VHH binders against Tyrosine-protein phosphatase non-receptor type 20 (PTPN20). Designs and how they scored, part 7

Target 1, 254 residues: Tyrosine-protein phosphatase non-receptor type 20 (PTPN20), of Homo sapiens (Human) (q4jdl3r159to412)
Amino acid sequence: IMQEFMALELKNLPGEFNSGNQPSNREKNRYRDILPYDSTRVPLGKSKDYINASYIRIVNCGEEYFYIATQGPLLSTIDDFWQMVLENNSNVIAMITREIEGGIIKCYHYWPISLKKPLELKHFRVFLENYQILQYFIIRMFQVVEKSTGTSHSVKQLQFTKWPDHGTPASADSFIKYIRYARKSHLTGPMVVHCSAGIGRTGVFLCVDVVFCAIVKNCSFNIMDIVAQMREQRSGMVQTKEQYHFCYDIVLEV

## First folded at step 1 (VHH)

Design U8 (framework vhh_7ubx_2)
Fold by ESMFold2-Fast, scan of step 1:
Structure U8 (fold): chain B 254 residues (1-254), chain A 126 residues (1-126)
Amino acid sequence: as target 1 above (254 residues)
Amino acid sequence: QVQLVESGGGLVQPGGSLRLSCAASGFTFSSYEMTWVRQAPGKGPEWIATISSGGSTMRDDSTKGRFTISRDNAKNTLYLQMTSLKPEDTALYYCARGPYDILTGDYSEVGAFDIRGPGTQVTVSS
């Protein structure tokens, strides 16, 4: 299966990153070399402003699975992130990282810190309505209120807290339960999925979610094809050979 | 003060129908996801369905063809329409505010924050 990963790495994919490379968007990228393709980026508002995020559509057995793969928000992009969530009517956010890992900031804390104090943003107010702390992930329920219209939207954030600082989980079981719960929670819009860069752990999540849906529907699937589809829409999806191997390990567990 | 109160349970013949109601008070009902859960004597709780603030639903595969969750935000009321009832559906049915984790069966330290009603008994027997 390592030969499959090498073949994916060697494939020349078309695509331009002009929007992400503009000087005005420099501070909006967590990593300078991990950018969305112009053709699949998520535009914000009528001005089609920039965020480091890509629409990902995966087709398997005639079914289309729709996601937004995005980086962990920066302090400067928190308002943009919630704008993206609301404009796409997304009800689930899968966060596959802790805010800090190995002493390095992987994702800014883009949600309210308590039930008592909402997060005040320029265009939104985010309320933490309730939360549940489980062994491997945290469930947070938010109400996101757009200040200009007064409209509110319910959003469930699922934070997977037990990904090791190095490598992949030793057992697929905890991550399988996490992904199944996320799929069960999905109601509207694309599922928003992020880690730090929005390509590595995010790519694993998307691949595994599609595989589980295929198994439930008694449909065939092909991991290389699923990852290839993702890579056409966001560069570098499934970042390492260890992550690619983990996708296969999960198939054997289920 | 947050309260959830279920009603509409009772004795039903196999193949019959029932509509359960859950009246919410003390919070902005329209802003929360709401869930129906059932628990048979001597068994753990079983999730039935969740409905978003906007009315989108997620249902357990084993009952989704027979049970329909709905809400009326103007009346602060959650509903469960049950059809083609079976003896196996006999349980205490209760509503809860927010998410219910059916995969782990574990609320850990935050289990105490789960707000649920006292339940309404449904008995399916001839």
Scores: ipSAE 0.000, ipTM 0.107, lowest interface PAE 18.6, mean pLDDT 82

Design U9 (framework vhh_7ubx_2)
Fold by ESMFold2-Fast, scan of step 1:
Structure U9 (fold): chain B 254 residues (1-254), chain A 127 residues (1-127)
Amino acid sequence: as target 1 above (254 residues)
Amino acid sequence: QVQLVESGGGLVQPGGSLRLSCAASGFTFSEYGMTWVRQAPGKGPEWIATIYSGGDTMRDDSTKGRFTISRDNAKNTLYLQMTSLKPEDTALYYCATDYSEWFGELLSPYYYGMDVRGPGTQVTVSS
């Protein structure tokens, strides 16, 4: 299994990161060395403006799975994030991090914290309609209103709160339930999935989601192939050998 | 003017309990999340817990079995109930707000030196 991870790391993938490296976009990246490929980046609006996000298409057994893998939003990119969600008609956001872990900011709080006060953005208003706290994750229902048109879009955010600060979860069961619920909640557009950088835990989520769908459909799957497909579309997906091993551990639980 | 004032610290023996308070003024307390952070001698700041305006909480795994965060919106006060205290809990305890309109980012230890943070209350656990 670790030989597979090493083989993935040795592949020379064609791809350029010109948009992410532009001086005007430098402050939009949470990590300077974790950037989207130009060919798969998510363009914003008519100007095709920049956000640190990649379209991910995974094929298994003739089925296509569509995602947007992205970093945890920064204060400066909150408007961009919600624009991306709306323009892609995404109804599910999977957040696989707490805002702060081990004293380090992993993701800005990009949603309203009060049922009474909407988040006011340049082009949108985000209302928290309700929420449900479960043992391992939090479900938040948002209405996103575009100021110019008055149209509203329903978005469900699922925040997994039990990933340890170091390593991977000791028990796969909670994460499997989380992923299953996210898939069940999906209706429109690509599923938006993020952690801090949008490659490590995000890659694990995407891999496991595809594997779970394959199992339900009695289809074969190959974890190395799934991760290889992701890495062709966003560099470094499934960041560590421990995360790669965890993908296999999860499969044994299901 | 946003102001936070912590109280309730003191000297306590191992296994003891303390309840810390943070009095907030200058903003609509009920609309903002509140956080507890500590800084031990010679160490960097360590996040303990956050409580959101709706009452949801996020807690550090290492302390969540012994520490409980709560709030009283009518009194504009944040609390930290600490039980089974250990010598390693000795630290200056701070409260802080996630009032992003003023400070631009959700709170982290790297921003706890800013004006949005209270002066802290000292907890010393010693025999």
Scores: ipSAE 0.000, ipTM 0.151, lowest interface PAE 17.0, mean pLDDT 82

Design Z1 (framework vhh_7z1x_3)
Fold by ESMFold2-Fast, scan of step 1:
Structure Z1 (fold): chain B 254 residues (1-254), chain A 125 residues (1-125)
Amino acid sequence: as target 1 above (254 residues)
Amino acid sequence: QVQLVETGGGLVQPGGSLRLSCTASGFTFSDYAMNWVRQAPGKGLEWLSGISGSGGSTSYADSVKGRFTISRDNAKNTLYLQMNSLQPDDTAVYFCARDTEEDYFGSGTYYFDYWGQGTQVTVSS
């Protein structure tokens, strides 16, 4: 299992990060060294503006799975984030981080803070319609209204709150329930999945989701191949040996 | 000032029903979302249900969905929890709590700024 991770680390796929490295875009990146490939980045609007996000397409047994893997939004990228969600007609956001972990800001609070006051953005207004606080994750239902057209879009955000600051969850069961709920909630567009950088915990989520779909369809799967496909589309997907091992642990317990 | 008072708790047989009430005073009740939270013996707090200020939106924890119904009467400044099909593991102290207008820490987890004293619900034969 660890030798597979080393083989993935040694697989240098040459990709360009020119868009993310443009001076005008540097402040849009949470981490200077975690950038989307030019070939798979998510362009915004007619101007093809930048956001630190990658389209991820995973193929297993002839089935295609579509995601957007992205960083936790910054204060300066909240409007861009919601534009990405609406332009791709995505109805599910999987957030695999708390806003603050170990005293460090991992993700800005990019949604409304209460049922009373909508979040006012440049092009959108986001309403929190309701929420459920469960033991391991929080479900938030949003109506996102485009100010120019008045059209509304329903978005379900699922925040996994019990990932430890170091390592991986001790309880595989909680994360399995989370991923299954996210898949059941998915209706339209690519599923938007993020943590802080959009590669570590995000990569684990994508891998496990594809594996569960394969099991349901009575299809074979290969974790190394799934992770390799992700890494061709966003650099560094599944960030640590512990995360890679966790992918095996969680799926072998099913 | 702000005060929340729960009533309606008691002893009930498995499969029975209870209706809890929470009377609010000291603030404009209709401006705030309200929540029900419980604490079973030896366990932490468990959020059960929330309702918007207008009553137009409700949410439920999976453990009570389909069995419990949250409602409010803004004219009477009263929050309700109708509990049906009660089970022994529903035994807990039940609290009503006022939602905060603002997230003071920016954490994305709503904090309840005022709580009632709680009312005991015991489900046993």
Scores: ipSAE 0.000, ipTM 0.131, lowest interface PAE 17.1, mean pLDDT 83

Design Z10 (framework vhh_7z1x_3)
Fold by ESMFold2-Fast, scan of step 1:
Structure Z10 (fold): chain B 254 residues (1-254), chain A 126 residues (1-126)
Amino acid sequence: as target 1 above (254 residues)
Amino acid sequence: QVQLVETGGGLVQPGGSLRLSCTASGFTFSSHAMNWVRQAPGKGLEWLSGISTSGGSTSYADSVKGRFTISRDNAKNTLYLQMNSLQPDDTAVYFCATEVPYDSDEYGLGTYFDYWGQGTQVTVSS
């Protein structure tokens, strides 16, 4: 298992990060060294503007799985984030982090916290319609309205709240239920998945989701191949050997 | 402030020898396994050698086994790579790297090879 991770780390990936390194885009990156490849980045609007996000397409057993892997939004990128969600017709956001962990800001609070007061953005208005607080994750239902057109889109955000400040979850079961609920909730567009950087916990989520879809379809799967496919499209997906091992641990729980 | 600095690269003729050094600062060097990797022009990264925290166990890629020797001096926070019988195909930028520590932050520094150095160029040519 660990030798597989090492082999993945040493794989030749000749992608370029020119867009993310543009001076005008530097403040849009949560981490200086975690950037999308030019070839798979998510362009915004007619101008193809920048956001730290990558399209991820995973193929297993003839089936294609589509995601957007992205960083936790910054205060300065909230409008860009919702533009990305709307332009891609995405109905599910999987958030695998709390806003603050161990005293460190991991993600800005990019949604309204009040049922009575929408979040007012430059081009959008986001309404929180309802929410459910469960033991290990929170479900939030949003209506996103484009101010210029008045058109609305329904988005379900699923926040996993029980990832520990260090390591991986002690209970694989809670994370399995979270991922299964997210897949069941998916209707349109790529599923938007983020943590803080959009590669570590995000990579674990994508891998396990594909594996469970394979199991349901009675198809074979290969964790190393799935992670290799992700890494061709976003650098560093599944960030640590502990996260890689956790992917195997989760699969063995089923 | 974590830093790895590789030195000792240069131009050498086929059959020659070079000794690379990697000086570590900003972390507890003696608690981390260390590795040497290289990248030839237009190629991907190739793992060459690894050494345990104490220096008691070492491993090598088949391409360098018998020609390269990894060692470390924990008192000096320094990793070494002795390269003998160099060939034109050994031309590359050489990097030292530590394995992701058990308690590493999963955001930013959570790659398998954490604390990569700047690299040192080795050119084997006549």
Scores: ipSAE 0.000, ipTM 0.117, lowest interface PAE 15.0, mean pLDDT 82

Design Z11 (framework vhh_7z1x_3)
Fold by ESMFold2-Fast, scan of step 1:
Structure Z11 (fold): chain B 254 residues (1-254), chain A 125 residues (1-125)
Amino acid sequence: as target 1 above (254 residues)
Amino acid sequence: QVQLVETGGGLVQPGGSLRLSCTASGFTFSDYYMNWVRQAPGKGLEWLSGISGSGGETSYADSVKGRFTISRDNAKNTLYLQMNSLQPDDTAVYFCAKSQWLVDYEGSPGAFDIWGQGTQVTVSS
């Protein structure tokens, strides 16, 4: 497996990061050196404004899987994040991080605090309609209203809360149940998947989702190929050897 | 501004030793995982070794374990590869390569975004 991971690391893809490196966009990146490729970045509005997010298309056994892999929103990018969700007609957000881990801020709290008070943004108003706290993840159901048009869209956010501060989950089962629920919840648009940077845990989620779908359909799959496809569309997907190994561990659990 | 420059290559007899150096400029060297990669004539790229920004973590390919040692001097912005017990099949162009991510972000070597020009190592009698 180490040999496979290192072979993936050696792939020098010709993609450029010009948009993410523009001075006006510098403060929109959570990490200076984790940027979307120009060719696969998610443009916002008619002006094609910047957000640190990439379209990911994975093909396995003739089936196509569509995602947006993105960083955990910053205070300054919350409005941009919801714009991206609505413009792409996405109904599921998979959040694979807590807001704070090990004393470090991983993701800003970009949704309403309570059922009684909506989150008031410049262009959107986000209402928390319902939530369920389960052992490994939290389900939040939102109604997102665009102030200028009055249009509303229902969005389900699934926050996986049991990823350890170091390493990978001890039990693959909890993460598989989380991913299964996310897939069952998916109705429209690409699934929006994020952690802190939008490459490590996000990459694991995408890989496992495709593998699970292949297993259910009695189709073959190749983890190296799936990760290679992701890396062509967003640099560094599946960030560590341990995360890569965890993708294989899922096969043994299912 | 940003560059990596390898030196120390040359001709050596089988069983001999060489020390390669890679001098970095234009970025904060101590923040990044650094790597050594080689390419033999007519073959693809082969990753050999990596080292964390602090120097606390190192990793090696099976083909070089026990023979090669990676190290760094952050005060000098220099990466090293000490190569011992060299064999004819170690003949290659050796590159140093910078990982994309900061050392403090999950400690991954990651994809490589900056490469040096390479230094030729030839092992023959």
Scores: ipSAE 0.000, ipTM 0.182, lowest interface PAE 14.0, mean pLDDT 84

Design Z12 (framework vhh_7z1x_3)
Fold by ESMFold2-Fast, scan of step 1:
Structure Z12 (fold): chain B 254 residues (1-254), chain A 128 residues (1-128)
Amino acid sequence: as target 1 above (254 residues)
Amino acid sequence: QVQLVETGGGLVQPGGSLRLSCTASGFTFSSYGMNWVRQAPGKGLEWLSGISGSGSYTSYADSVKGRFTISRDNAKNTLYLQMNSLQPDDTAVYFCARDHYGDSEYLSTGYYYYMDVWGQGTQVTVSS
């Protein structure tokens, strides 16, 4: 498995990050060095405005899996985030981080704090309809209303809360249940998946989701190929050797 | 003043039944979902059941499904919990609690973190 990860790390991938590096977009990046490729970035609106997000298309056994991999929203990008979700008709958000880990802010709280008060944004109003707190993840149901049109969209956010600050989850079973629930919840558009940077834990989620779909269909799969496909579309997907090994560990648990 | 007052607790034999009542005052009762939550000795809070403001929707924790029934009488501003087939591990202080969001058709998520008005609790003891 070390040989595979090293081979992935040594690949010289084509791609430019011009949009993310523009001075006007600098404040929109959580990490200066983690940027979307120009060719696969998610454009916003008719002006094709910037957000740190990438379309990810994974093909396995003739089946196509479609995602948006993105960073945890910043205070300055909350409107952009919800615009991306609505424009792509996405009904599921997988959030694989807590807002604060190890004293460090990993993701801004981009949804309403309570059932009583909706989140008022420039172009949207987000209502928290209900939520469930489970042992390893939280389910939140949102109605997102576009202020100009009055159009409402139902979005389910699934927050995995038990990823350790370093390494991978001690329980593969908890993450397996999380991913299965996310897939079962998916109805429309690409699944929006994020952690802090949108490459490490996000990459693990995408890989494992594709593998589980392959298993259900009794199809073959190749973890190195799946990760290689992701890396062609967003740099650094599956960030560490530990995360790469975790993809294999999860497969053995099922 | 917004208040919830529980009554109906007491000592009951295993296999017995009890009905708890919770009387609400100081707010429009029919506009809020209501819940029952318990705390056993030395344990944390456990959500048991919820009912929408209109009474149209109910939900139950797996531990009480088929044994407990939640209901409400909006004309009397009263919430009920009918408890059947009681067992010793049902011994706890039982609280009624109001959902944070005022919407008559909203059913709470079943987690006590989102309940903003609580009663004082009523003790239920199931023993031989």
Scores: ipSAE 0.000, ipTM 0.117, lowest interface PAE 17.7, mean pLDDT 84

Design Z13 (framework vhh_7z1x_3)
Fold by ESMFold2-Fast, scan of step 1:
Structure Z13 (fold): chain B 254 residues (1-254), chain A 124 residues (1-124)
Amino acid sequence: as target 1 above (254 residues)
Amino acid sequence: QVQLVETGGGLVQPGGSLRLSCTASGFTFSGYWMNWVRQAPGKGLEWLSGISGSGGSTSYADSVKGRFTISRDNAKNTLYLQMNSLQPDDTAVYFCARQMATIKSYSGTPFDYWGQGTQVTVSS
């Protein structure tokens, strides 16, 4: 397992990060060194404006899986985030972080705080229609209204709240149930998946989701291959050797 | 009574084209995002494309970008999918689906109404 992770780390992948490094875009990055490749970044609008997000396509056993891996939104990028969700017609957001962990801001609160007051954005209005607090994750149902047309788009956000401040979850079972629920909820567009940086916990989620789909279809899978595919499309996916080992731990339990 | 009625499916040779149509009735068509979803034999649902109520915004799955075009005619309450460069892997039942404005349940799909489905078979 650890030899596999070292081999992945030692692989020098070609790719440019020119868009993320432009001076006008620097304030849009949560971390200065975690940037999308130019070739797989998610462009916004006709002008192809910048957001720290990557399209991820994973192929296993002839099946294709499509995601957007992105950082936790900043106050300055909330409008951009919802624009990305709506332009890609994504119906599921998987959020694998709390807003604050260990006293550190991991993700801005980019959705409405109450059922009574919508979030007002430049082109959209976001309503919190309903929510359900479960033992290890929160389900929030949003209705997003395009101001110019009055058309409505429904988005389900699934926030996993039980990832520890350090390491990986002690129980794989809670995260397994979370991922299965997210896949079951997914239908339109790529699934939007984020944590703080959009590479560590996000990478674990994508890997495990593909593996579960393979198991359901009685297909073979290879964790190293899945992670290698992700890393070709967004640098550093599955950030630590502990996270890589956790992918195997989860698979062995299912 | 909300209804979605699909037409245009059939047998086509690889590299060929088909246009699917979905006629909507019983609701304000221009008020809803509309989507095309397919299901290949033995596989799950695959979302292909969506279009906003005004037609001003469109989105596509990577598997169909550049080959398929979604459009709508709100005066005729009709949704279209123009499919070009068809391949055997495009063989599936194609569904027209209305996107829910409000979700009251935490299980199931984001679509509240579906068409009956139309079979597209790409074979020589």
Scores: ipSAE 0.000, ipTM 0.189, lowest interface PAE 19.3, mean pLDDT 85

Design Z14 (framework vhh_7z1x_3)
Fold by ESMFold2-Fast, scan of step 1:
Structure Z14 (fold): chain B 254 residues (1-254), chain A 124 residues (1-124)
Amino acid sequence: as target 1 above (254 residues)
Amino acid sequence: QVQLVETGGGLVQPGGSLRLSCTASGFTFENYAMNWVRQAPGKGLEWLSGISSGGGSTSYADSVKGRFTISRDNAKNTLYLQMNSLQPDDTAVYFCAKGTDYLEYGSDSSFDYWGQGTQVTVSS
């Protein structure tokens, strides 16, 4: 397992990061060294404007699984984030981080602060319709309204709140239930998945989701292949050897 | 027809041990999570422990953690609960419960089939 992770780390992957490195886009990146490939980045609008996000397509047993892996939004990228969600007709957002962990800001609070006050953006208005606080994650139901057309879209955000500040969860149980709920909630478009950088915990989520779909379909799977597919589309997916090992541990326990 | 049959209950002294078994039939046992639930005299149902379809992941209620061990043998279609350090408060009818899929092995899980139960009495 660790030998596989080292082989993935040593692989010289194709891809350029020209869009993310443009001076006008530098402030849109949470981390200067974690950027989307030009070939798989998510373009915004007719101008194909920049957001730190990648399309991820994973093929297993003849089935294709489609995601957007992205960083936790910044104050300056909230409008861009919701534009991405709507343009891709995504109905599920999986957020695998708290806003602040260990005193460090991991993600800006990009949704409405209350049921009473919608979030006003340049092109959108986001309403929090309801929420449920569960032991391991929070479910929030949003209505996103495009100001120019008045069209409304329903989006479900699932925030996993129990990832430790360092390492991985000691028990797979809570994270398995979270992933299962996210998959059951998915209806349209790519599933939008983010943590802080959009590669570590995000990569674990994508890998485990594909594996569980394979198990349900009685299909074979290969974790190294799944992670390799992700890394061809977004650099550094599954960030640490501990996260990689966790993918195996969680799967072997089910 | 789905059937779950519990065996292994009985009378045991405080501090003693018992092993419960649940034999499953009528479904593909290896594809479903399994759970143990008990009901003490005059009380409601209490979820105790669950195990994933493959047997690798387990979950326990705080009241039994460290004393009870859940396991399964998919080749034999059998679920087990090894109960150690039994106390009078463990006196209850113990039920085997089938999860609705391979991940329903926690206290918040959905169960679609239950056994008839086996009585465990912990007394001097």
Scores: ipSAE 0.000, ipTM 0.157, lowest interface PAE 19.9, mean pLDDT 86

Design Z2 (framework vhh_7z1x_3)
Fold by ESMFold2-Fast, scan of step 1:
Structure Z2 (fold): chain B 254 residues (1-254), chain A 125 residues (1-125)
Amino acid sequence: as target 1 above (254 residues)
Amino acid sequence: QVQLVETGGGLVQPGGSLRLSCTASGFTFDDYAMNWVRQAPGKGLEWLSGISWSGGSTSYADSVKGRFTISRDNAKNTLYLQMNSLQPDDTAVYFCAKEGLDSSGYYYEDAFDIWGQGTQVTVSS
C-alpha cells in the first residue's frame, strides 16, 4: 500500500499556479508552496478574486461528490472565506483542526464565539445561533448575513477537535462518526472542508467520505483512484504516507 | 426562565430499580449535551453519565457502568436515568446538569451552566 503512495508522489501532474503566485495574492496564502491550480480554483465575485481554495469533484460508481478544499482562513481572508461559502450556497463547513496545535497557529478564529455578539466583517455579519459540544467535535450553527443585500444563509460548521498534534487519530471510530455526521448534515452546494493547509487532513476526509458513500450504496471503490482524482484538482491531497495508510485503516473499520 | 426539574427519587431496597426524569424548560433542550451527577451526604459531586444532544453518544462513570442507562426524549424536553441493581452506596441527591463551557468555548465535565435542585435517592431496607 506504501507503493501506491509512492506512485502517487511520482505522478507528473500538469497544472499551473499563476493566480496564487501573483504578488498581490502572496499574503493570502497560509503556506507559500501550497496553492490552488488555476483550472480548479474558486473564483470570488464578478472580478474573480483569489482565495486559496479548490473545487474537488470525485466520481465513483456514476456518483459525483462535490467539495471545496481550502486552507484555514487567515485574519486577512475571513471576508473572502465567507464570500466563498455564500456564493457557492454551501451549508456545511468541516474544520479538521483546532486554531492552535502544539503552539503553532493552524487557523484563525473566523467565527463568533458568543451567542450574544455577532462577528462583524467588512461585507458580512456572522451570527452564532446555537452550538453543541461533543467529546470529539463541535457543532456550530451560523446565520451569515450579507450587509449590502440583507440576505441570510444558514451554515453548519463541524470542528473535529481530536486530531493529535502528531500522526493520525489512534481511534478511527471518532473520525468516522464525524464524517458520517457531516454527510448527513449536507444539503446544498459543495461541502467546504479545511484543515490548516487544506490538503492533508482535508484529503483524508474527502477520501473517507466517498468510501463511506460507496459502501452504503454497495458500490466498489479504489482509494488510490480517489486520491489520484483529488490530486488532479488540488496538488498534494493526502499529504503523508501515514495519512494515506489511515484511509485504508478507516475502510477496515467501516 | 431557564429551569431543570428532577423527579423520580425515593426509597428503594437494595437490588431494586428507579427511573429518574429531568424536565428542561427555558432553553433549546436538543442543542445541548446533558449529564447526571450525584452528591452523597458529606461528599463532593460525582459525575455519573452524559448524553450527546442527539442521544447518539453516551458515557458512564465506572461506578455505574452496566447498571445505569441514560437516555433522552427531545420531543418532551426530558432526560432520563434508568437505575438498576441499586446498592446502599448509590444513596445520594441526583442532579441533572446542562454542559458548561470554559472561556474558549470548550466543554469540561465538571463545569455546568444549569443545575436542577435534585431528587433524593435512598437505598435501604
Scores: ipSAE 0.000, ipTM 0.091, lowest interface PAE 20.1, mean pLDDT 82

